# Ledger of designs, part 34: VHH binders against UV-B-induced protein At3g17800, chloroplastic

Target 1, 346 residues: UV-B-induced protein At3g17800, chloroplastic, of Arabidopsis thaliana (Mouse-ear cress) (q9lvj0)
Amino acid sequence: ASSASNDASSGSSPKPIAPLQLQSPAGQFLSQILVSHPHLVPAAVEQQLEQLQTDRDSQGQNKDSASVPGTDIVLYRRIAELKENERRRTLEEILYALVVQKFMEANVSLVPSVSPSSDPSGRVDTWPTKVEKLERLHSPEMYEMIHNHLALILGSRMGDLNSVAQISKLRVGQVYAASVMYGYFLKRVDQRFQLEKTMKILPGGSDESKTSVEQAEGTATYQAAVSSHPEVGAFAGGVSAKGFGSEIKPSRLRSYVMSFDAETLQRYATIRSREAVGIIEKHTEALFGKPEIVITPEGTVDSSKDEQIKISFGGMKRLVLEAVTFGSFLWDVESHVDARYHFVLN
Key: E = the ipSAE of ESMFold2; O = the ipSAE of OpenDDE; V2 = 0.75 times the mean of E and O plus 0.25 times the DockQ between their complexes.

## First folded at step 17 (VHH; framework vhh_7d4b_2)

Design w5 (from v6 with S50A; at its last look DockQ between E and O 0.50; V2 from the best seeds 0.54)
Fold by OpenDDE, look of step 17:
Structure w5 (fold): chain B 346 residues (1-346), chain A 121 residues (1-121)
Amino acid sequence: as target 1 above (346 residues)
Amino acid sequence: QVQLVESGGGVVQPGRSLRLSCAASRFEFSEYTMGWYRQAPGKQRELVAAISYSGGRTNYADSVKGRFTISRDNSKNTMYLQMNSLKPEDTAVYYCATIYRSPYLKDMDHWGQGTQVTVSS
């Protein structure tokens, strides 16, 4: 009696292309296309946007039906709200799919969800730490700003990429989300900068020389632009801007940002659409989870009991660069979709 | 637009109980960490209690700890504040608010109109 060893081929479920699983019918469809025919994603997105437009238009027509009895008005409003939420979710997932597509086009794999590692070191950063592909995706001026951002996050350890730190998972997620926001901001500013550069209408002319290092105010403006979450400042530690001052290189784009008035700066630092904010949140949650948070009396997140992870500085650098790139792509795809579906509330 | 409507406030004697309710609409209530705030006359608004999106975690101001209980029913899009052993110092306008949708990114806070709680002899 020959015992046929049923080699249960552990069908290794194909590694997901992205950490966020899309749930809407459109999102699921796009997820399949991303895997099978990534070059068809733009066309598929156009079709999905047309459908969203049709759905939106149909809902608008039903609002004018004044004849709904009072009891049914509540139900109709609820249904309308649900449909609006579904459309928003679908739109979020369309934006996400387009961001993922841009990473695929760049031949950059997204970092997977952070999970406990089987690595004896306990390191969670099992992803490649090579970042050259990500760095090349940005203009030289934007990359200088990104470098300064990395210097603020990694500090003196930016040169020691193999060193491992134990850090709150929540804090890492906050840094990631903030970096996405910063990438979004930088891309928006860089696009304007590049345009004005091309048109030779940049403020202050070609004189490379007078970048007076008014070092101190630029960090405050950056902190103001990035500090959508007060705790992101805490990750950078109360490390006095005095200690990091030597590694922050003057950049043309920094000077350009410093030329902005407060209103312009605030506008550029603000995510335009709720859908874009939703994607940042959901993507970050897909990477780091959604822990049950405790709120301090001041209304901030208490991270004191949060899960600790071990991550190399190279791993962190990869995360931050991915995040900034994600934000940059998010700006591009948001603008692309808005031109077609007009969902950004100016 | 997020809508929060508080109810259950009133005038009570010291040592009595009140239950506040906050009805939420026009947003994904179950995704948000929520809280109760209060503002007494001439004082700053203060966090009274907070509850995580699932209801699995709660925290309280020290001044109300052991007396107040925050809870939520996500199926009803409603948050509650059970207030026991009320004191004159608890006299304030109580506000329902969204705190966080995500722990990673702070969004805009949304507030109700508030409900008056008066504790007097």
Scores: ipSAE 0.678, ipTM 0.858, lowest interface PAE 0.5, mean pLDDT 85
Fold by ESMFold2, look of step 17:
Structure w5 (fold): chain B 346 residues (1-346), chain A 121 residues (1-121)
Amino acid sequence: as target 1 above (346 residues)
Amino acid sequence: QVQLVESGGGVVQPGRSLRLSCAASRFEFSEYTMGWYRQAPGKQRELVAAISYSGGRTNYADSVKGRFTISRDNSKNTMYLQMNSLKPEDTAVYYCATIYRSPYLKDMDHWGQGTQVTVSS
């Protein structure tokens, strides 16, 4: 995506609706419709998916009918790979456009790319910090889990949202991406939980807390399954707790998740499609950048320079809530598109 | 599903050169920081050279610095290792591998099958 050259259409829009610039023909088209006629985005997406399906079917037909010499087979395979990659890129951008549309329908603006030059106070978080719209987008049980996630990230500073921290921009991006993946996971399990609750077939037992050992084991398994980095709880000054803390309370959704066997938990914690993983990575990179990193032969990270930023705890809370909401929407959008254009593999 | 295929290994005399190639497919090669590793008989696998996703940053083991050059061509999904002034201690199986996709999500290691380089006197 950042292979840097050609098709630089981002400059034609004075006020981008999202931090990630879409570059495929379909993505550019959908970006324009998102701004000008957002009510038409669903129909435009259906057209683009039909075109993708036709393109995929035509290539499958050519492959099945082909009888070619050796040199022709090598070129045919390379062309087929290029077309498959282009279809994947197009699909990613369709999915991203749909996530952006869900934010627009909720009247929630996505945070723009983080830039150090925009504010004389030095803070990067000049965006609105009111979060009530974001909080209302989730079931009560899901929001209890989101609250615990925020408590892990913000620690004792949850009540001190006006204070400002200076912290690695890379680390904020890591927390953001982990929170997107967490929101995807939470929506997936909450959707199932709400269905089973409505049908009154939830697994037996109350929302009782488990022993510290059982809680720690369940927490470790859960955190291992959903954590992208071990540093998610270290934002406010260190790793103060591992599956232990006064901010973590038993809840029916947490108990439901902890009732999964390890295989089921791992399956639910896995992002189902490569396209969804790509969206998380590209969106996070659009917000926080993609540093040029390389390792030394001794195994240490040799990133050029770690940029520091100033951010309030209120600003960080807004970022995390957006990230969780983005992941939740991504689950819904992925499922919606997969039903119309099958791309999620086994 | 990720595929990394090394080529260009062989048997050469000390002081000669070889150029290794790593052909990548089934993933977005241009987004990965990549590396060449080697494993000599009886030794642990070690990093020989690394190159950032754009090619703008490189790093080398001290034992090969000044003799080996890592490069990449993102338009061809190919990484190279130019090995000059080869020595008998460079004898090893050479692997290409992914190092980082993204600093924001955990990376999964992907390895090629390896290509033998033998420097015999």
Scores: ipSAE 0.437, ipTM 0.634, lowest interface PAE 1.2, mean pLDDT 79
ESMFold2 (binder alone), look of step 17: mean pLDDT 83; pTM 0.850

Design w6 (from v6 with M108L; at its last look DockQ between E and O 0.57; V2 from the best seeds 0.65)
Fold by ESMFold2, look of step 17:
Structure w6 (fold): chain B 346 residues (1-346), chain A 121 residues (1-121)
Amino acid sequence: as target 1 above (346 residues)
Amino acid sequence: QVQLVESGGGVVQPGRSLRLSCAASRFEFSEYTMGWYRQAPGKQRELVASISYSGGRTNYADSVKGRFTISRDNSKNTMYLQMNSLKPEDTAVYYCATIYRSPYLKDLDHWGQGTQVTVSS
């Protein structure tokens, strides 16, 4: 059946391809290439990474020159700090451009900066509520973990996506950032899980085979009981043939995660690079703003001045799915770039 | 590595004033929510005041409200605590600290070494 789509936002984005605007020369260059010549992005990125490597190697020689008599050691340290900061900012924007490229390749538009719309309700969510494309970007095991994450955030309203809530913009941004970090963690773990599953070395051995037997046996028992009643046999035949097939078993990834010792789990839950943390912060600020924050003497954020927004639960679901996907892509992009320009400290 | 250096502590009589300074370097000071903490002997460290990244919002512990004023000068990478009408109960080591760069992610706390304030006759 045919239906009208609410997907107009993906096809009507005239200027910004992402909410965060890149400001460095490398970032502006990559933003142009992303739009005009996307097939050149890999080569452009490699060129920029080579420049960063050359700059880093050249600065190593300047550090050596600081031992030359008559040289102000304080001046050379300040210059080195400035150049390191410039390289870090440039690298952040290269990484962000690559994450944006992954969204473009998946044909998924990033949501724009959050503000009230012209909709009579005043809702901020002008983006499409249909999210099947985002849901299909993840392994079945990863998606079940994402579904559980959504259930924790949305609660009983997972089935009531048209409902609209008035909620703190700051709280939405916090949920978004936490969901980015969660997607980063999930992708990291899922990659290890998928490799070990393919090599048949997962804890518990052939549990997939055992669970398949359990499902088949339960089905066979039901079909045997139904077949002894002729009028039920016609009914059961249709249900059994269509109702049973490959099901996603998301508890396998959760069980796998629980098999880690505490040290390994802590390491996997940590964002590896300062650049990736910076991207999460800047992207979230581009979406939700950078409010003036203070803390109370009790150590909590003072929320008395928080801006309130109206958002549907479907709009919230779309934000969370994007956030998890962003984190997943960030893990891949960080790993890809680190192999070519080493910046992750382990 | 973040550097925070407190100064301006000393010994003063009750009712007098001191101004503490916190010189910040090696990070983007103007992006951070900052705070002053204090720790009296035998007591837990407590937040005295906090200030948003631009200086547009502040929050104070009830025990110092009306007497202490937190401020910052982002052009000098410096945060201040003006302490008026000092009482013997204000005697403590005072620390400056970073709190948040972003309200969306927790950040690593960085602390100065502290400066002693002693209020006695």
Scores: ipSAE 0.575, ipTM 0.830, lowest interface PAE 0.9, mean pLDDT 79
Fold by OpenDDE, look of step 17:
Structure w6 (fold): chain B 346 residues (1-346), chain A 121 residues (1-121)
Amino acid sequence: as target 1 above (346 residues)
Amino acid sequence: QVQLVESGGGVVQPGRSLRLSCAASRFEFSEYTMGWYRQAPGKQRELVASISYSGGRTNYADSVKGRFTISRDNSKNTMYLQMNSLKPEDTAVYYCATIYRSPYLKDLDHWGQGTQVTVSS
C-alpha cells in the first residue's frame, strides 16, 4: 500500500498588487478588475462614481424633508453621517485603485508591506531596487526636483546604494508619506510649469544663466512644504544645510517654485481633498503598519519604542521614488475624479 | 466637524481628586491619538498627557506623572483624565485634543472648549 504523500501544494496566495486592501464593495470590485482586467478600471470607476453621485443626490433630497420629528433627527443625522463616511471611504478606494492602475500601466510593481525578513541579513527591502521606470515617468524638470529630494534624504549615501542602515520603521513611513505629499505638490507645480513653458509665458524668459538663487532660502521653503511632520526634518539628520549644498543642482522648476508667493506656495503644498489625505495615510499604514504613538511633553512623537528595520539605501531610494510617483499619480487621479464627481472643496 | 466636549472640572481642595471626561463626536475617535492639555493663567498651554489610538500607550508630563492617569473607552468615544493628589499648581483650564490620526502625517489639532480645574485651600 504505497502511501501517496499528498503534496499539499502550498498554493502561494498571489502576491497582492498593492499593500492596501480595499474594503468597500466598490473597492473590492475594483480590486478584482485590477487583477483580471486592468484596462476596464477606468470604465468601472465611471460607473462607481455615477453610483456615488446618485447616492449623494438622494441624501441631499432627504435633508430638505423638514418633517422629521425631533427625536428622529438625531438618528437621521447619524445615519447621514455614516452614509457620508461610507461614500468617502468608497471615494478613497476609487482614488487608490486608479493610482494602482497607473503603476500597473507603467509596469511598476508597488512595494509590498514591510515585514520582518527571512533574509539572514535582516534586510526588509526584498523588492527590486531598479528605479529607471519610475524616473522616466516624470518630466525632466520634475525629476531634477526629485533628485534633490533624494539627495536631502539619502545625503552622502546616494552613491552607496548597497549599504544597509538601521532605521526606525516609523521614520521610514514618515519619509514615505512626506514624499507622497511632495510628489503631489511637484506634479501640481510641474503641470502648471509645463503649460506655461508651452505657452512661452514663464517668468524670467529663456536666460538659463543668472538666477544664482541663494541656496539657503530654497531649502527652507522646501522644508516648510515637506515638513508636514517636524520629525521628517530629523531624518535628514541635523546635517547643516551647508553640507548638502553641493549636491543640490539648480533646476528651472525650483526657480519657478521660488517665484511663487507664500499664498500660492501654501495652496500648492496643501492636499486638496480629505480623501487624498486619507488614502496617503491608509496606504502608508498598509506599508509600515499603524504603531501606537504618544506625544512627549515637548510635542514630538515618542520614538522610544519604535521598531527598527534594516534597509539598504537602494531600498530607501526605491521607496522614496515610489512615494513621489504615488503622490504625482494621486494628483492626476484626484483631478480626474473631481472633474466627474466634484468632491474637491476649493 | 470634530466635536470635543470636556466635563468634570470644578473647585477642589489640595490632595483631592477629579476625573475629567472628554466626549468625542463626529469623527473616528478610535483612530486618533488623543491628549489632555492645560493652560494656567498667564502661562502657555502645555501637554499633560497623551494616549495612543488603542489606549495601549500613554505618556505624561513630569509634573503630573504618578498622579494623573489618562484613559479612553473607544466604544463610548470618551477619553478620561483621572487626577489624584491635586495641587494648587494644577489649577488651569484643561482641554481635550486630537493629536494624530496617522503616525505618518500631522493632522489639524482639534480642541474642546475646555473645563476649569481650580485647586485651592
Scores: ipSAE 0.778, ipTM 0.911, lowest interface PAE 0.5, mean pLDDT 86
ESMFold2 (binder alone), look of step 17: mean pLDDT 84; pTM 0.854

## First folded at step 18 (VHH; framework vhh_7d4b_2)

Design x1 (from m6 with E31D; at its last look DockQ between E and O 0.79; V2 from the best seeds 0.72)
Fold by OpenDDE, look of step 18:
Structure x1 (fold): chain B 346 residues (1-346), chain A 121 residues (1-121)
Amino acid sequence: as target 1 above (346 residues)
Amino acid sequence: QVQLVESGGGVVQPGRSLRLSCAASGFEFSDYTMGWYRQAPGKQRELVASISYSGGRTNYADSVKGRFTISRDNSKNTMYLQMNSLKPEDTAVYYCATVYRSPYLKDMDHWGQGTQVTVSS
């Protein structure tokens, strides 16, 4: 009697396409379509947006019903709030699904949730560090800005991608989230820049010649757009912000950004929708977790209990480029969805 | 709309206890790090205590450490500050605030209207 050892093929659960698991009915539906029929995602999204619109319209009609007895008003308000929250969540997940789809179309796999590695080195960056596909997704002008952003984050280590650093997981997540926001900003600016370039209405477009290296005091404004997250500067160990200013290559897009007034800059640096902010947070939390944070008397996050991770500079570069690209795509999909389902509060 | 409503303030003698409550509405309370702040007359607003979104971590100003206890009940959307061994120096308007929804992005802080705590003989 030959005991056939049933090799239970441990069916390796298919690696998730994205770190954030969508939970709403619409999100779950879209997640399935992303896996099975990614080309149908746009059509599916249209259908879901129509449903959201219908739901919103129906709720608006019920608000005008003044005849709800006073005792039920609280309950009705609560129900309305819950429905609104549900719609918001659905909308967030729709945006996320569209961002994921864009990565899929670009044949770029998203970095999985950061977990302790079985690697003897303890490195968490088990993902491919090849970034060429990500780099090609951006305009040359935008890529120059991204390169400068990377230089600020990685500093002198941009050339040493195989070296491993021990870094706070929280800090890495902060850099990631900041980079997403920066990508969102850059995409918005780049779209305007490209449009104006095409229209030949760029300010100062005539003289190619005057490379006047005016020492860009503009590091402050770029730092202001990026420095809305002061923690990005802390990632490059105690190297005084003074030292990084010298290696920032002048770019046309940088000069264009510097031509913005403070109000315009602030507007462009701000995420327009709560849903987009929610997606950035949820995606980052899906990657790096949601640590228990408390505030110090000085008003800063208490980082004393932060988890330390080992990550290569190549791994960090990949994360940052993904983040910037994610932000860029988020701008696109937000705009796309807003055109169909108005949700951006201008 | 985000609402934070403080309660439980009052006038007490030194050495007595008060319990402040902050009722939260209009947002996902359980996602936020919350905090108590206080502002005494002529002084800057200062952090008294903070509590993580789950309540698993707390932090206190040195001036209140060992005397005050911050807690939260996410099922009730309520945060508490148990204040024991009150001192005249604790006299202030106490504010409930949202601090962070996520450690990765700075959010706008929301503040309650505050509740007066007066410790006097």
Scores: ipSAE 0.698, ipTM 0.880, lowest interface PAE 0.6, mean pLDDT 85
Fold by ESMFold2, look of step 18:
Structure x1 (fold): chain B 346 residues (1-346), chain A 121 residues (1-121)
Amino acid sequence: as target 1 above (346 residues)
Amino acid sequence: QVQLVESGGGVVQPGRSLRLSCAASGFEFSDYTMGWYRQAPGKQRELVASISYSGGRTNYADSVKGRFTISRDNSKNTMYLQMNSLKPEDTAVYYCATVYRSPYLKDMDHWGQGTQVTVSS
């Protein structure tokens, strides 16, 4: 109620559809279409990918000019670096625009950059806590793993969503980024799981098997994959290991993941492209800022100068569900674009 | 290709100074939190100092605080370690390394080959 006057100074709806502002010519073009004619985004993306392909084809035809006597090798190298950086930025922004478009298709608004509000509690979470739209975007098996992820982050406060915590903004951003990476991983393994489940049903009928969580080796592998993101456990403030283990529901997807050897698990936990990692980085920075960080000799982030924020557990739940969904969409978008313009190296 | 190349090591007498340099290429150096690490014979590798992406924050191991100064020049893609009042216990191979790609993404995958620092009478 207190501060609407700056919105009135712009000629129309000035509120951004996503926290990250796109800078490339392609990104700015797609941003306009996302706002004005979102149904045209796929066609606009196709045009932009065709331009990238044309530029790459002409680059291949010109690389032999670098062997001509008298060519300035330093100048040629600098120009090639600039073009590669522009290509990468353009591709990152195409991927980001497609992820944003998937959120718009799902009728889910991305949360804005996190800043203090005029709310009397001082909370930063002005976004709604209703999450039904986000929850139905995932297979039942994937959602059960998302629920377990939320239980790790929120702990005993899964049922106390109105409670407010004061926590490092950096820590929330780290949990967000880890949750994006987890969603990417989950979508990747869920797709393989769903395909194998479908083929198993067709040729031999549906099998069911008792999952075993008491298997120590399998449990250790799963917890090692989750613990590669130490920011996840730190938010909850600790839970008894013996009690926590009994709270995790078995699922076929969790059992499927626990059947991976360490090499396969590491491969699936890795983000395939530099461009996808760049989007996670830039989107998270747009939400939470880019604080200066250093590490201590003990290997931990020095938190002595962290900005503190107030956020409800319901607000945190919404944020984590968005992050997982963002990662899931990023996997799909990366695969879609790679099929049309090959950029994934592995 | 990501490369980190240390230089400036050598053999010096106790109480003297050395300045190490780390030249970086193949990545956006100005986005990274960076660190200097060292490993003495028979010892575990340890962090000596870290520096934030802009150089605005630093952190030091207690054993070197007040004697060593980490710095960076993002326009030259170079990180430095000024080592004053050197002691025999500073004898080690010194490595530069990445630590974080952004505040939210750990990236400790890139290390230099190291430069030997020997402090002896």
Scores: ipSAE 0.689, ipTM 0.882, lowest interface PAE 0.7, mean pLDDT 81
ESMFold2 (binder alone), look of step 18: mean pLDDT 83; pTM 0.838

Design x2 (from w1 with M108L; at its last look DockQ between E and O 0.82; V2 from the best seeds 0.71)
Fold by OpenDDE, look of step 18:
Structure x2 (fold): chain B 346 residues (1-346), chain A 121 residues (1-121)
Amino acid sequence: as target 1 above (346 residues)
Amino acid sequence: QVQLVESGGGVVQPGRSLRLSCAASRFEFSDYTMGWYRQAPGKQRELVASISYSGGRTNYADSVKGRFTISRDNSKNTMYLQMNSLKPEDTAVYYCATIYRSPYLKDLDHWGQGTQVTVSS
């Protein structure tokens, strides 16, 4: 009796393509397509958007039915709210799937959920630190801004990518989320910039020469655009804006951003849709978890119980670049979806 | 649209207790870090207490520490503030607020209409 050793092939569960697991029926469907037939995702998304439109239209027609007895109004409202929430969730997941698809098209793997590492060093950054593919996804002008953003985050450590730091996991997540938002902002600005460049209508002629003096004020405006998230400023430590001024290279896109009035800047710095915000939050939570947060009397997040992680500066650079790229793609897909299914509240 | 409705305020003598309630509706209450704020006449609004989305963590202003207890029941979409040993200095309009939906991104705070608490002899 030859005991056939059933080599239970430990079917290595296929490494997830993205850290966020989509849960809606549409999201699950798209997740399957992303794995099996990623080229079909756009077509699948179109179908799902049509369905959402149909659902939205049907719900709108039912609101006008004046004949609902008063006792059922509460129930009907509740049902309507649930359906709206479901549609919102579906739309969020559609946006996410499209962002993931863009990463796949770029042949860039998303960083997996941050977990305790079996690495003897305790480093959590088990992902590849090569960032060249991410850098090439952006315009030269946008990349200059991204580089400055990295310089603000990493500071003097930007040249020491192999060094490991112990950092609050929460803080890393905050930097990631802020970087996503910054990527969203940059993509929006860059798109306009590139368009105006092509049309030769950029404010301020080609004079390369006056680059010197405006360096100091530009850090304040960049901080203002990023300062909508006080969490990014806190990562750079209390290093006075004076210390970072020397390494910030003047960029054409920076000058362009500085030409914006306050209202325009605020508009561009604001995420247009709740769904996009939801995706940023959910994706970041999928990466870093959802810790219990409380606020100090001063209005800051109580960090006293934050989990500490070890991460290399190379790992951090990779996260930030991914985040900025994620944000840039989110702008693109949001715009794409909005053109087909109007959901952005102007 | 986020709706927060405070209740339980009133006029009490020093040393007495009040329990405030905040009924939340039209949003995912269980996802939010919540808090109680108060604003006394002529003063700035100040945080009184905050509670994490699950209720597992709380924080208090030093002025109310040991006297006030913030809690929440996510099944009822309700947050509470138990106020013990009330002092005249606790006289204020108390506001329920959303603070964070995500720990990683600051969102717009939503506020209730407030409930008046008056502590007087």
Scores: ipSAE 0.782, ipTM 0.912, lowest interface PAE 0.5, mean pLDDT 86
Fold by ESMFold2, look of step 18:
Parts: sequence; structure tokens; C-alpha cells
Structure x2 (fold): chain B 346 residues (1-346), chain A 121 residues (1-121)
Amino acid sequence: as target 1 above (346 residues)
Amino acid sequence: QVQLVESGGGVVQPGRSLRLSCAASRFEFSDYTMGWYRQAPGKQRELVASISYSGGRTNYADSVKGRFTISRDNSKNTMYLQMNSLKPEDTAVYYCATIYRSPYLKDLDHWGQGTQVTVSS
């Protein structure tokens, strides 16, 4: 036996570079370029966006020149809907490929689909639990908020990461999706915070000396931003209710978020594009499946047939950090693509 | 925009049946968990039944279990509520609505305009 190296292989999964398999011609092309010729990805993306622009402009001109009878109106509408859906799917896959590229540039492998494994322990989290790379990808202020988010999810188990829980796969997926949305929100607000900080327009002295009342009000504001994702609260209650509150620490970014009026908070808490929502949906489904879901009359998800999985708290931390990072990258990618191919509607 | 249109309501005697339809358009209907809600005069809107994206799972309020059947036909983008053995307390405006866009993405924001069901005399 060779004892020279007992370490696992580095940097790459033996599976596809991401859990979501891209289906469109553009997506399949970009997946190949990401692996074989990553230096060509920017040019390849620009070419695909130009094609989308040309296709959209052609549809707009046809709409303006259509003067056909009523039955032709029904046929034109159906054809236009199909073309719009095709463009949306293609754009979603371009955006997803760019998010994957950012993970590859950071030398961070996305976790594979969460499925029954051959692992004798029965745990689904057979991936590396080393998270230092993920932690380094965020500003110090953003990471403080991420840490508070983890404390809400894991509670007292923040220090006991080897413990294993058996929990609904659906609920883990819901926490993942909520964490992606939270990362999107955090990057959006952090970007503004960092700009204002470098321009020296932030309130300096008042942020350093907060009363307990102001911290409680900031907790309410943070809870309002998170309240659009109730799955986080339900998960925390099921996993670590006793650790809530004592794990949340004040942060400069939290204080900055407290300074927003309600309209600004609402705008920043909203995912801007249908394409970004579709990416979150499809990525999370690729990881956790698409279970049949129904609601009880009380408004809760009917858990009676939920698949259960075993996962360590360290594995859960890794999932949440990846989810937040994915959302952060999605914000950046969405913004950059929108500047080149306008698709974000106000 | 998501569009939901209910039909099939009316006035009916107790013990009779009605079948409600909800025609859906302008979204991928087959990806959604859907539901029927009702609101009686002076009461809060309540969930009557929900159905998973493929129709493979259903859930009912206790007050209608055994009498009402929710179903869907994804090829027609239509959801149904078969209401048997109707009682005066079933009198309400019935709404179809989205509940989840994905198992992981709640979407409670889309409702039909409602259809009146009146069970009397």
C-alpha cells in the first residue's frame, strides 16, 4: 500500500462540475468550454447573449408588423410564448454557467446531488467539510451576517459539528433555497455598504455604540428581511430552538441594514428577475429532488411522507455556506449580464 | 402574468353536487402545488384542498374530507373540485390559488376571482 498520500483528491468532483445538468445547446456548449477552455468562456457567453438579443429583436419586429386574423392571433401568441420560454431557459443556463465559473475560479467544488450513498454511516454528507475557502469569499461584514444566519439555523450546535441529525430532505432543501435568497440579499446590501464605507459617508460613531433597545430593533429588522423565507425559522425551531438569540451577535452590516426605510428593505429583499428565481428553483431541485408537496389546512407542509436523511451539523454548515455563496454570485452574475443583455424588469 | 379563472359555481339544493373548474394560463401550471380555498360571508378564507404538481398527493380540510375530491389535468392546465353531498355550510366564494412554485419556493400570490357556491332550499 502507498502511504505517501492519504489525502482525498483535490479541487474536482468525479461527477459533473455542478449538480444541475444543462440541457439547452448554449448550456451544453458552455459546460464543455468551462472544462476544456475556460479562458474562452467570456467570449462564448458574449456570443450567446448576442444571439439572444437578435432573437428577441426579431420577435419584437414581428409583433409590431402582425396584422393577421383572430385565429392567427392565437397561433402567434402560442409561438411567441414558446420562443420566450426558450430564450428564458437559455438565459437561465448562461447565468448558471457563470455562477459555476465563479465557484471554479474560487477553487470550490459545488456539492453533488443529495442522494442515497454507499457510505456505511448512512450520512448523505460525504463531501469535504473544510469551509475556509467559502468563508474567505465574503467581506468581513458580510461574513458576520452569514455567521448570524448559521447561528439561527444550527443554534447551540454551532460548536458541535460532528453531531448527526435525521431530518426531512425537503426541509433541508427549503433551508438551502432560503439561504441562496439570503446570500443574494446580503451581497446586494453589502455592495452598497462597501461603496459608502470607502466614500466615508457611513455614520461612524453611532454604529460603534448601540444600545440593547437598538440591537433589539435591528433584530426585528433582520427578522423582517428573513421573514420572506419562513423555512429558516421552522428549521431552526426543529433543530436548535434552545440556541436561538444567544448565538446572534451585533454586526456593522446589520446596523447598516437597520438604517434602511421599509421600501428600500422590500426592494432589496426581492429577487429581481424571473431567471434568477428559476436558477434557484432548478439548482435546489437538482440537489434535493422534486418531491410531491401538499399543504395542510393549517398552512403547513404535509410532512407525513417526507424522505428522511442523515446529515452532520458540519455537513449542514457546508450546505448553508455554499447556498449563501451561490446567492452572492448570482447577484453579481445577474447584474453583469443585465448590463449587456437587459432582462431584469423593475 | 399568472392567470386563474374559476367556473362551475351556482345555486344548488342540499345533498346535490357541483364541479368547479380552474383554468390556468401564462405560467408552467404542471410545476405548481395548487389549492382550492373558500370564504363564507363574514368568515376568513380557508384552505379546502390542495394537490401536488403531478396530482399524486392531495390534502383536505376535515370538514370536506370524503365529500370533496380535488384533481388536475396538466394537459389542459386545469384543476377541478368535485363537491358531493353539499351542505348549507359549504356556501362560500371558492377560489383557486397557487401555493408552491417549487417544493422549495412558496408562491401564495396568485388567486382567481372566485366563483359563488350557494347551497340552500
Scores: ipSAE 0.664, ipTM 0.880, lowest interface PAE 0.8, mean pLDDT 80
ESMFold2 (binder alone), look of step 18: mean pLDDT 85; pTM 0.862
ESMFold2, look of step 19: ipSAE 0.556; ipTM 0.830
ESMFold2 (binder alone), look of step 19: mean pLDDT 84; pTM 0.857
OpenDDE, look of step 19: ipSAE 0.779; ipTM 0.911

